# Designs tried in a protein design chat: VH-VL binders against Jerky protein homolog-like (JRKL). Part 22

Target 1, 218 residues: Jerky protein homolog-like (JRKL), of Homo sapiens (Human) (q9y4a0r168to385)
Amino acid sequence: LQPEQIYNADETGLFWKCLPSRISVIKGKCTVPGHKSIEERVTIMCCANATGLHKLKLCVVGKAKKPRSFKSTDTLNLPVSYFSQKGAWMDLSIFRQWFDKIFVPQVREYLRSKGLQEKAVLLLDNSPTHPNENVLRSDDGQIFAKYLPPNVASLIQPSDQGVIATMKRNYRAGLLQNNLEEGNDLKSFWKKLTLLDALYEIAMAWNLVKPVTISRAW
Below, E stands for the ipSAE of ESMFold2; O stands for the ipSAE of OpenDDE; V2 stands for 0.75 times the mean of E and O plus 0.25 times the DockQ between their complexes.

## First folded at step 8 (VH-VL; framework fv_patritumab)

Design w04 (from t02 with light chain K36E; at its last look DockQ between E and O 0.47; V2 from the best seeds 0.00; counts 0 for: pae O 2.8 > 2)
Fold by ESMFold2-Fast, scan of step 9:
Structure w04 (fold): chain C 218 residues (1-218), chain A 120 residues (1-120), chain B 113 residues (1-113)
Amino acid sequence: as target 1 above (218 residues)
Amino acid sequence: QVQLQQWGAGLLKPSETLSLTCAVYGGSFSDYYWSWIRQPPGKGLEWIGEIYHSGETYYNPSLKSRVTISVETSKNQFSLKLSSVTAADTAVYYCARGDYEYFGSYFDYWGRGTLVTVSS
Amino acid sequence: DIEMTQSPDSLAVSLGERATINCRSSQSVLYSSDNENYLAWYQQNPGQPPKLLIYWASTRESGVPDRFSGSGSGTDFTLTISSLQAEDVAVYYCQQYYDTPYTFGQGTKVEIK
């Protein structure tokens, strides 16, 4: 397989209303200066190939099926692939839906556009709770996921921590820049920030991650 | 068994600020929107606004300049402040539980109501 | 804002007979992608808060007797009480939750004939 055909996905939680230098996470809650409310979390999954030239649309798992802020936006036009789950965490059903409906079609289209064989592997951190990796395979068997053993993953599967950290830095910088440009005070800004606003910001933050940042993580 | 207990306010004078609090017992606080709805004596219902445990708020545009809803998640409480009251604000005020799953709320549990009278 | 209009303002029905209340929205409250009508119905007895009867135009809330039913789609909705009982004497309100601000009908008073 060429580097264009090798993908990695990593999941992270995002407290999307947290200030970068003034946050404290206590018992699953985010607290910011001048604001004592509990902030919402979503799960973000980043996926890209080994070259960093193909970054998939972010997968986001939130709590609500139809958040208030999505009222004016069709789900098909969101800057992310949005799913809902009561705890806003990834589960096997959502992962399988993302794999079948988003990952496989988008990887196939990308590889076809590059004149490459439509064959790819998605390398994932091994989870002792995931017994059925064979379910994560395209109908033709050419695109499939592989859970690596922990001892092998340390040598072959790169850490995505640098990529995720860069994306989160880009997200926070974008939010602060928007606050400055709007002329709002910090408390007013955080009160006005909606999940839809956060999804546009995190999508832009992901797009700003350079291919070299991703390829170096391999 | 979900119970909403509300308190605050009574007789107010014009120009004062209305302050009401609602406490939620016997159920999840973080999985719902929490609304304030009012009803003038002998008239219909008017939605004031809603809040989620994160502090996210939506207000009726007709009241937005005067209304603030806040949440105290450590106590499972949310509160209404309505500034610059007039006689037109005389009503029974209800807190109510709304669905968080969709674009909007229907209300399955209601507080008992608090009568607020604004008079000189 | 979406305006909700009920008809009639008051209705007198004999015990055991059918009561029909209509609700009209100034704009559609149907989200066509999901085929869901964002409409609820409430019952209010004197001195008490409203009680949810129906949501999603036709889904009956738990504990609500099956004589209560909701129907309609888009802009025209109906609450039906198939066989009026004495405890059904109340004011009934429809509510749209398709868009903020959420709005209610003006109410329909149901009384015994």
Scores: ipSAE 0.582, ipTM 0.816, lowest interface PAE 2.0, mean pLDDT 86
Fold by OpenDDE, look of step 8:
Structure w04 (fold): chain C 218 residues (1-218), chain A 120 residues (1-120), chain B 113 residues (1-113)
Amino acid sequence: as target 1 above (218 residues)
Amino acid sequence: QVQLQQWGAGLLKPSETLSLTCAVYGGSFSDYYWSWIRQPPGKGLEWIGEIYHSGETYYNPSLKSRVTISVETSKNQFSLKLSSVTAADTAVYYCARGDYEYFGSYFDYWGRGTLVTVSS
Amino acid sequence: DIEMTQSPDSLAVSLGERATINCRSSQSVLYSSDNENYLAWYQQNPGQPPKLLIYWASTRESGVPDRFSGSGSGTDFTLTISSLQAEDVAVYYCQQYYDTPYTFGQGTKVEIK
């Protein structure tokens, strides 16, 4: 397999209403001095190939099945692949759905566009949120997932702290910029920020992650 | 078990402001949207609006100009204000619990209701 | 606004017999993304708040007797009481929560013959 055919995915939590300048995470909650705790959280899964040139749309897991901010927006038209789970965590069902309906098709399309065989491997760490390898395989068997040993996974996970940290930094910077442009106080900004807004900003943040940042993480 | 207790003045004159409060007991206040719904005597139900613990609000457009729903999370309470009341605002007013998980709200817990009568 | 229309306005049914209430929405309350019908049914007794019976068109609320069932999809829905009991005498309302403002049907009064 060529680097273009090797993918990695990793998950991270995000308190999407938290602004960078006054964030304190206490007991799993985002707190701002002088303000009430913010508990709005999503799980983000980042996935890209070893070259960094193919970044899949982010997979985002939120609590709400149909958030209020989605009133006029179909989930299919979002800049991310949105899923819902009661705890806003990745689970086996969501992962499998993502693999079958999003990962496989997008990877096939990409490889076709590059004139490569439609064969690929998704490297994953051993997490309880990841299904058995046997169920993470395309119909033709050419695209499949492989679990890395824990000792190896820690070394070669491209969506490690570097990539994820960069994305989160971009996200927070974007929010701050939006706040400055709007001229709102922080409280008003937090109040007005919707999940839909956050998803668009997260998507932008992911898009700003450079391929070299991803490739170097391998 | 979740209980909603509501209180407020039941008799108003025209042009006055209706004010009701609902307190939530026995459940998580931050995990749900909270609504006000009214029912004129012998008639159907009308949704007034809802609020989340963050202060996010949604109102019925028919009442939006006169309605204010507020929340006091420290007390697990939310309130309704309806300004410039007329006889048409005479109704039993209910507070109710919606759901955070979905865009829309069905209502699984209700207050006992408060009759508000507007008369000259 | 989504208009909800129930039929009939009143229904008299003998004890032990089936009661059927219909509800129609002016537009579909089926959400294509999750394939759920954002439709609920309530029972209301005099002097009491409405009681949730059915949500998602067909899911019974906890504690609701099996004789109550909801069916339908899109714009046409039905609440069925398979065997009417004396305690089932009440006004029943359908409600859509597909879009704001949330709207209710005008109600159907169920009585015993």
Scores: ipSAE 0.045, ipTM 0.651, lowest interface PAE 2.8, mean pLDDT 89
Fold by ESMFold2, look of step 8:
Structure w04 (fold): chain C 218 residues (1-218), chain A 120 residues (1-120), chain B 113 residues (1-113)
Amino acid sequence: as target 1 above (218 residues)
Amino acid sequence: QVQLQQWGAGLLKPSETLSLTCAVYGGSFSDYYWSWIRQPPGKGLEWIGEIYHSGETYYNPSLKSRVTISVETSKNQFSLKLSSVTAADTAVYYCARGDYEYFGSYFDYWGRGTLVTVSS
Amino acid sequence: DIEMTQSPDSLAVSLGERATINCRSSQSVLYSSDNENYLAWYQQNPGQPPKLLIYWASTRESGVPDRFSGSGSGTDFTLTISSLQAEDVAVYYCQQYYDTPYTFGQGTKVEIK
């Protein structure tokens, strides 16, 4: 298999409605000095091949099934693949749906466009949010997932700290730039920010992650 | 079982500020929108606005210039302030739980109501 | 604003007989994206807050007797009490939650004939 046929995905939490100074996904809360707690979180999954030349549309798991900011939005034109879960966590069902309905078809189309065999592997860590690998395969068996052994997973996590950190940095920078361009004070800007606004910003942040950043992380 | 308990001053003079508080017991505060709804005596219901625990608010445009809804998440409370009241603001005021999952709220739990009278 | 108009304003129905309340919205409250009608019905007794009866136009709230049913779609909706009981004497309201501001019908008073 060539590097273009080898994919990785990993998840992170995003407190999309605040500028982090002390953000932790584990704590589930962020603070802005002088303001009450802002507690609106989504889960984001990044997926790309080893070259970084194929970055899949971000998968975002939010809390609401029909977020109010989506009322006038064509869901097919969302800048991310949106799913809902009561706690805004990735779960087995959502991962399976994403794999079957999004990952497999998009990887096939990409490989076809490059003249490569329609054969690929998605390398994953052992996470309770990931389904059995037997369930994660295409109908023809050519596109499938493999969970990394525990010792290998600790050594090889290419989408983790480097790629995710770069994307989050791009997100924060983009939000700050938008605030300056709109001329709003910081408090007013955060009050007006919708989930839909955040989805467009994080999608742009993902697009700004360079292929070399992804390939170097491997 | 969810209970909404509300309190605040029941008698105001014109130009004063109406201030009511609603406390939520026996349920999740962070999973729902919270609304204020009023009913003038003998008349129908008017939605005032809603708030999420994050501070996200939506107001009825008819009242937007005078209304503030706020939340105190650490106490599972939210409040209503309505400035510059007139006799037209005389009503029973209810707090209610609204839906977060979909595009809008129906109200499955209500406070008992607080009669606010604005005397001339 | 979406205006909600109920008819009749009041009605008297014999005990055990069928009561029918109509609600019309000034625009559709059906989202095609989820194929759901954002329409609810409430019962209100004097001195009490409204009580949710029906949501999504036809889904009965837990603890509501099965004699209450909702129907309709788009702009025209009906609340039916199949066999009126003495405790059903109240004012009934429809409410749209399709868009803000959420609005209520003017109410329909149901009385025993």
Scores: ipSAE 0.387, ipTM 0.736, lowest interface PAE 2.8, mean pLDDT 84
ESMFold2 (binder alone), look of step 8: mean pLDDT 93; pTM 0.955

Design w05 (from t02 with heavy chain Y106F, light chain T100L; at its last look DockQ between E and O 0.36; V2 from the best seeds 0.00; counts 0 for: pae E 7.4 > 2)
Fold by ESMFold2, look of step 8:
Structure w05 (fold): chain C 218 residues (1-218), chain A 120 residues (1-120), chain B 113 residues (1-113)
Amino acid sequence: as target 1 above (218 residues)
Amino acid sequence: QVQLQQWGAGLLKPSETLSLTCAVYGGSFSDYYWSWIRQPPGKGLEWIGEIYHSGETYYNPSLKSRVTISVETSKNQFSLKLSSVTAADTAVYYCARGDYEYFGSFFDYWGRGTLVTVSS
Amino acid sequence: DIEMTQSPDSLAVSLGERATINCRSSQSVLYSSDNKNYLAWYQQNPGQPPKLLIYWASTRESGVPDRFSGSGSGTDFTLTISSLQAEDVAVYYCQQYYDLPYTFGQGTKVEIK
């Protein structure tokens, strides 16, 4: 397999109403000065190939129901793949749905566009939230997942931390930039910030992660 | 086991404001939507509205101009205010937990109900 | 609004016999993206709040007896009580939660014949 045919996905939590340089964090929760603790958390799953040239849409899992404006419509204009789950955690059902409906088709389209064989592997850690390997295969078997053995997983560079950290920095920098451009004070901005706003900002943050940042993590 | 305890005034005069409160015990407040539903005596059920712990609300359009649902997350409570009541607002009012997967709400736990009578 | 229409309005069934309640929605409540029907069934005994029986059209809530089952898809749904018991005498409501406002059927009163 070529590096463009090797994918990795991993997950992180995001407190989407927090700005790290202007907000106190207490007990793993954000506090905004003069405001009640902000506990809004989502789970983000990043997926890209080893070259970093193909970054899939982020998968975001939140507690809130999908925004009403996207309920019965195609998600063509939504910049992430949003799922709702009580607790805002990835689970087996969401992971299977993402793999079958999003990962496989998008990987096929990418590889076809590059003239590569439509064969790929998704490398995963051995997590309870990830389904059985037998379920994670395309119908022709050419696109599939492999779990890293526990002892092998410890030998891989911590690409997830570097890539995810960069994305989170981009997200918070973008929020600050938007606040300055709109002329809002911090209090007004936080009150007005919606989940949909956050989804657009995190998608932009992911787009700003350069391919070399991803490829160097391997 | 989740319990919903509701309270508020049960007898009102026309033009007054109905005010009910529901407290949630034994479960997560932040993982669910919280609804008010009413039932006129001897009649069917009408959904009034729902609220999320963030304060985001949705109302039945038939009542939207008169309804306010609020949340007090620190107390695990949510409340209903219905202004300018008339005899047509006489009903048993229930609070309920809205469960969901992606959108919508079905109601797996209900309060015992509060009969609100609007007299002349 | 999605209108929910139940039939019959009332139903008399002998103890131990099968009771069948139908619910029709004015629009499909099947969400194609998750392939789920956003329909629930409730039982209401006199003087009590409604009790959830079935959600997603066919999933029985925990603690609900096996004699209760739900079926159907899209616009046509059925609640079946396979062997009516004395405690099943109640009013039954269907509810859609596909679109706002959430709406209930008018109710079906089940009585012992």
Scores: ipSAE 0.015, ipTM 0.582, lowest interface PAE 7.4, mean pLDDT 82
Fold by OpenDDE, look of step 8:
Structure w05 (fold): chain C 218 residues (1-218), chain A 120 residues (1-120), chain B 113 residues (1-113)
Amino acid sequence: as target 1 above (218 residues)
Amino acid sequence: QVQLQQWGAGLLKPSETLSLTCAVYGGSFSDYYWSWIRQPPGKGLEWIGEIYHSGETYYNPSLKSRVTISVETSKNQFSLKLSSVTAADTAVYYCARGDYEYFGSFFDYWGRGTLVTVSS
Amino acid sequence: DIEMTQSPDSLAVSLGERATINCRSSQSVLYSSDNKNYLAWYQQNPGQPPKLLIYWASTRESGVPDRFSGSGSGTDFTLTISSLQAEDVAVYYCQQYYDLPYTFGQGTKVEIK
């Protein structure tokens, strides 16, 4: 397999409503000075190939099936692949759905565009949220997932602290920029920020992650 | 079982501000939207607005200019303020719990209601 | 705003007989993405807050007797009491939660003949 055919995915939590200037994370909670803790969290899964040139749309798991801010927006038109889970966590069902309906088709399309064989491997760490390898395989068997040993996973996973940290920095910077442009006070901006807004910003943040940042993480 | 307890002044003069508070007991405050709904005597129901624990609010456009809904998450309470009241604002006001999971709310738990009478 | 219109305004039914209340919305409250009808039914007794009976047009709330049923889709909905009981005397409201503002029907008063 060529680097273009090797993919990695990793998950991270994000308190999407937290602004950098006002947020302290204490015991896993986002706290705003003078306010009660806000627990608006999503799980984000980043996936890209070893070259960094193919970044899949982010997979985002939220709490609500249909958030208020989605009223006029079809889930299919989002800049991310949105799923819902009661705890806003990745689970086996969501992962499998993502693999079958999003990963496999997107990878096939990419490889075709590059004139490569439609064969690929998704390297994953061993997580309880990941299904058995046997069920993570395309119909033709050419695209499949492989789990890395824990000792190797820590070394090879490109979606490590570097890539994810960069994305999160981009996200926070983007929010701050939006706030400045709107001319609103930070409190008002934070209060008005919706999940839909956050998803668009997260998508942009992911797009701004440079391929070299991803490739170096391998 | 979830219980909503509400309180506030029941008698107002025109131009005053209506103020009601609803406290939630026996359930998760952060997992639902919380609404105010009113019912004039002998008439139907009118949705006023709703709020999430994060402060996200939605108002009925018919009342938006006069309505403020706030939340105090630390107390599991949310409040209604309606400014510049007139006789038309005389009604029983209810707090109610709405769903968070979907983009709309039906109301499965209600407060007992508070009669607010606006009279000169 | 989505207007909700109930019919009839009042209904007198004999004990043990079927009571039927209709509710029409000015716009469809069926969401294509989840194929759910964002429609609820409430029962209200005098001096009491409304009580949720049905949500998603046809799902009974916990504790609601089997004699209550909701049906319909899109813009036309029906609440049926298969066998009217004395305790069923009340005003019934439909409510859409498909769009803001949430709106209610004008109510239907159910009485015993």
Scores: ipSAE 0.669, ipTM 0.881, lowest interface PAE 1.1, mean pLDDT 92
ESMFold2 (binder alone), look of step 8: mean pLDDT 94; pTM 0.962

Design w06 (from t02 with heavy chain Y106H, light chain T100L; at its last look DockQ between E and O 0.18; V2 from the best seeds 0.00; counts 0 for: pae E 3.6 > 2, placed apart)
Fold by ESMFold2, look of step 8:
Structure w06 (fold): chain C 218 residues (1-218), chain A 120 residues (1-120), chain B 113 residues (1-113)
Amino acid sequence: as target 1 above (218 residues)
Amino acid sequence: QVQLQQWGAGLLKPSETLSLTCAVYGGSFSDYYWSWIRQPPGKGLEWIGEIYHSGETYYNPSLKSRVTISVETSKNQFSLKLSSVTAADTAVYYCARGDYEYFGSHFDYWGRGTLVTVSS
Amino acid sequence: DIEMTQSPDSLAVSLGERATINCRSSQSVLYSSDNKNYLAWYQQNPGQPPKLLIYWASTRESGVPDRFSGSGSGTDFTLTISSLQAEDVAVYYCQQYYDLPYTFGQGTKVEIK
């Protein structure tokens, strides 16, 4: 398989009303000095190929149900692939839906556009929230997932921290830029920020992650 | 364990605004959706709308032009306002906790209900 | 709107016998993406709020006696009380929560025969 055909996905939590620096997390709560504790968290899953040239839409799991009248098939207008779950955690059901309805089709389209064989592997850590490998296959078996042993997964972990840290830094920078353009102070920032605002900002933050940042993980 | 306590005026004249408040005790306010549901005397149940602690709301289209649901997260309270009432709005009004796993709401805890009568 | 129709409107059952209540939705309430039926059942005694019995069509709420069971999928659902007790005399409602607005059946009154 070519590097364009090898994908990795991993997950991170984001307290989207908190700036990541100068925060503390106690019992799943984000605290910022001089500000009220913040409990708004989402789970973000990043997925890209080994070259970093194909970055899939972020997968975001949040507590809030989708905008009114939206169903999973109507999420195409959001800047991310959004799923709701009461605890804002990834689970087996959401992961299977993402793999079947989002990962496989987008990978096929990308490989087709590059003239490559429509064959790919998704490399994952061995997490209890991920389904068994046998169920994570395309209909033709050519696109499938494979779990990595813990020793190999730990070597990827530092790269995930680098990619994730870069994305979160881009998120903070974008929020600060938006505040500057609108003249908001820090107190106004907390009051005005909505989940939808955060989804657009984190999507932009992901788009700003450079291919070289991703490819160095391999 | 979880308890919903509701209050508000029970007798209204036509064209007035119905106003009810529900306070939540003994549970998480931020992990659930909060609904108002009504039941005309001797009739079935009608969902009015729901609100999340963020303030996002969803309303029954049949009532949307007249209904406002609001939340006061610092007090673990949410409120219903229904404007321009008529005799058709006479019902017992319940607040309820909406539980879910992925989508929708089913209602696992209910307030005791408030009979609202629209007279004359 | 998804219409919920219960049958019968009223049901008389001898103590200790099986009571069966049907609920039909005008549209499927099975969401294929998560494979769940978004249907709940409630019991309501006179002067009291409804009490949740069953959600996801067949999952019994905590503290509900095991004589209550739910079955069905898609558009057709059943609440069964395997051995009717005196305290089960009430009105029973089904509710869909697949799509907005959430809607309830018209109710089924269960009485001792």
Scores: ipSAE 0.352, ipTM 0.732, lowest interface PAE 3.6, mean pLDDT 83
Fold by OpenDDE, look of step 8:
Structure w06 (fold): chain C 218 residues (1-218), chain A 120 residues (1-120), chain B 113 residues (1-113)
Amino acid sequence: as target 1 above (218 residues)
Amino acid sequence: QVQLQQWGAGLLKPSETLSLTCAVYGGSFSDYYWSWIRQPPGKGLEWIGEIYHSGETYYNPSLKSRVTISVETSKNQFSLKLSSVTAADTAVYYCARGDYEYFGSHFDYWGRGTLVTVSS
Amino acid sequence: DIEMTQSPDSLAVSLGERATINCRSSQSVLYSSDNKNYLAWYQQNPGQPPKLLIYWASTRESGVPDRFSGSGSGTDFTLTISSLQAEDVAVYYCQQYYDLPYTFGQGTKVEIK
């Protein structure tokens, strides 16, 4: 397999409603000075190939099935693949759905565009949220997932954290920029921020992650 | 079992501000939207607005200019303020719990209601 | 705003008989993405807050007797009491939560003949 055909996915939590200037994370909660703790969290899964040139749409798991801010927006038109889970966590079912409906089709399309064989491997760490390898395989068997040994995963994960960290920095910077442009006070901006807004911003943040940042993580 | 307890002044003069508070007991405050609904004597129900623990609020456009709903998450409480009241604002006011999971709220738990009478 | 219209305004039914209340919305409250009707029914007794009976047009709230049922889709909905009991004397309201603002029907008073 060529680097273009090797993919990695990793999950991270995001308190999407927290603004950098007023954020403190205490005991896993987002707190704003002078305000009550907010627990607006999503799980984000990032996936890209070893070259960094193919970044899949982010997979985002939220708490609500139909968030208020989605009323006028079709989930199919979101800049991310949105799923819902009661705790806003990745689970086996969501992962499998993502693999079958998002990963496989997008990878096939990409490889076709590059004139490569439609064969690929998704490298994953061993997580309780990841299904058995046997069920993570395309119909033709050409695209499949493989779990990395813990020792290897430990080498890759820190690099992945760098990618995720960059994305999160971009997200925070983007929110701050939006606040400045709107000319509103930070409190008002924070109160008005919706999940839909956050999803668009995080998608942009992901797009701004440079391929070299991803490739170096391998 | 979830219980909503509400309190506030029941008698107002015209132009005053209505102020009510609802406290939530026996359930998760952060997993639901919380609404105010009113009912004039002998009439139907009118939704006023709703709030999430994060401060996200939605108002009935008919009342938006006069209504403020706030939340105090640390106390599991949310409040209603209605400014410039008139006789038309005389009603029983209810706090109620709405769904967070979907983009709309049906109301499964209600406060007992507070009669607010506006009289000169 | 979505207007909710109930019919009839009042209904007198004999004990043990069927009571039928209709509710019409000015636009569909069926969401195509989840195929759910964002429609609820409430019972209200004098001096008490409304009590949720039905949500999603046909799902009974916990503790609601089997004699209560909701049906319909889109713009036309029906609340049925299969066998009216004395304790069922009340005003009933439909409510849409498909769009803001949430709106209620004008209510239907159910009485015993």
Scores: ipSAE 0.764, ipTM 0.900, lowest interface PAE 0.8, mean pLDDT 92
ESMFold2 (binder alone), look of step 8: mean pLDDT 93; pTM 0.958

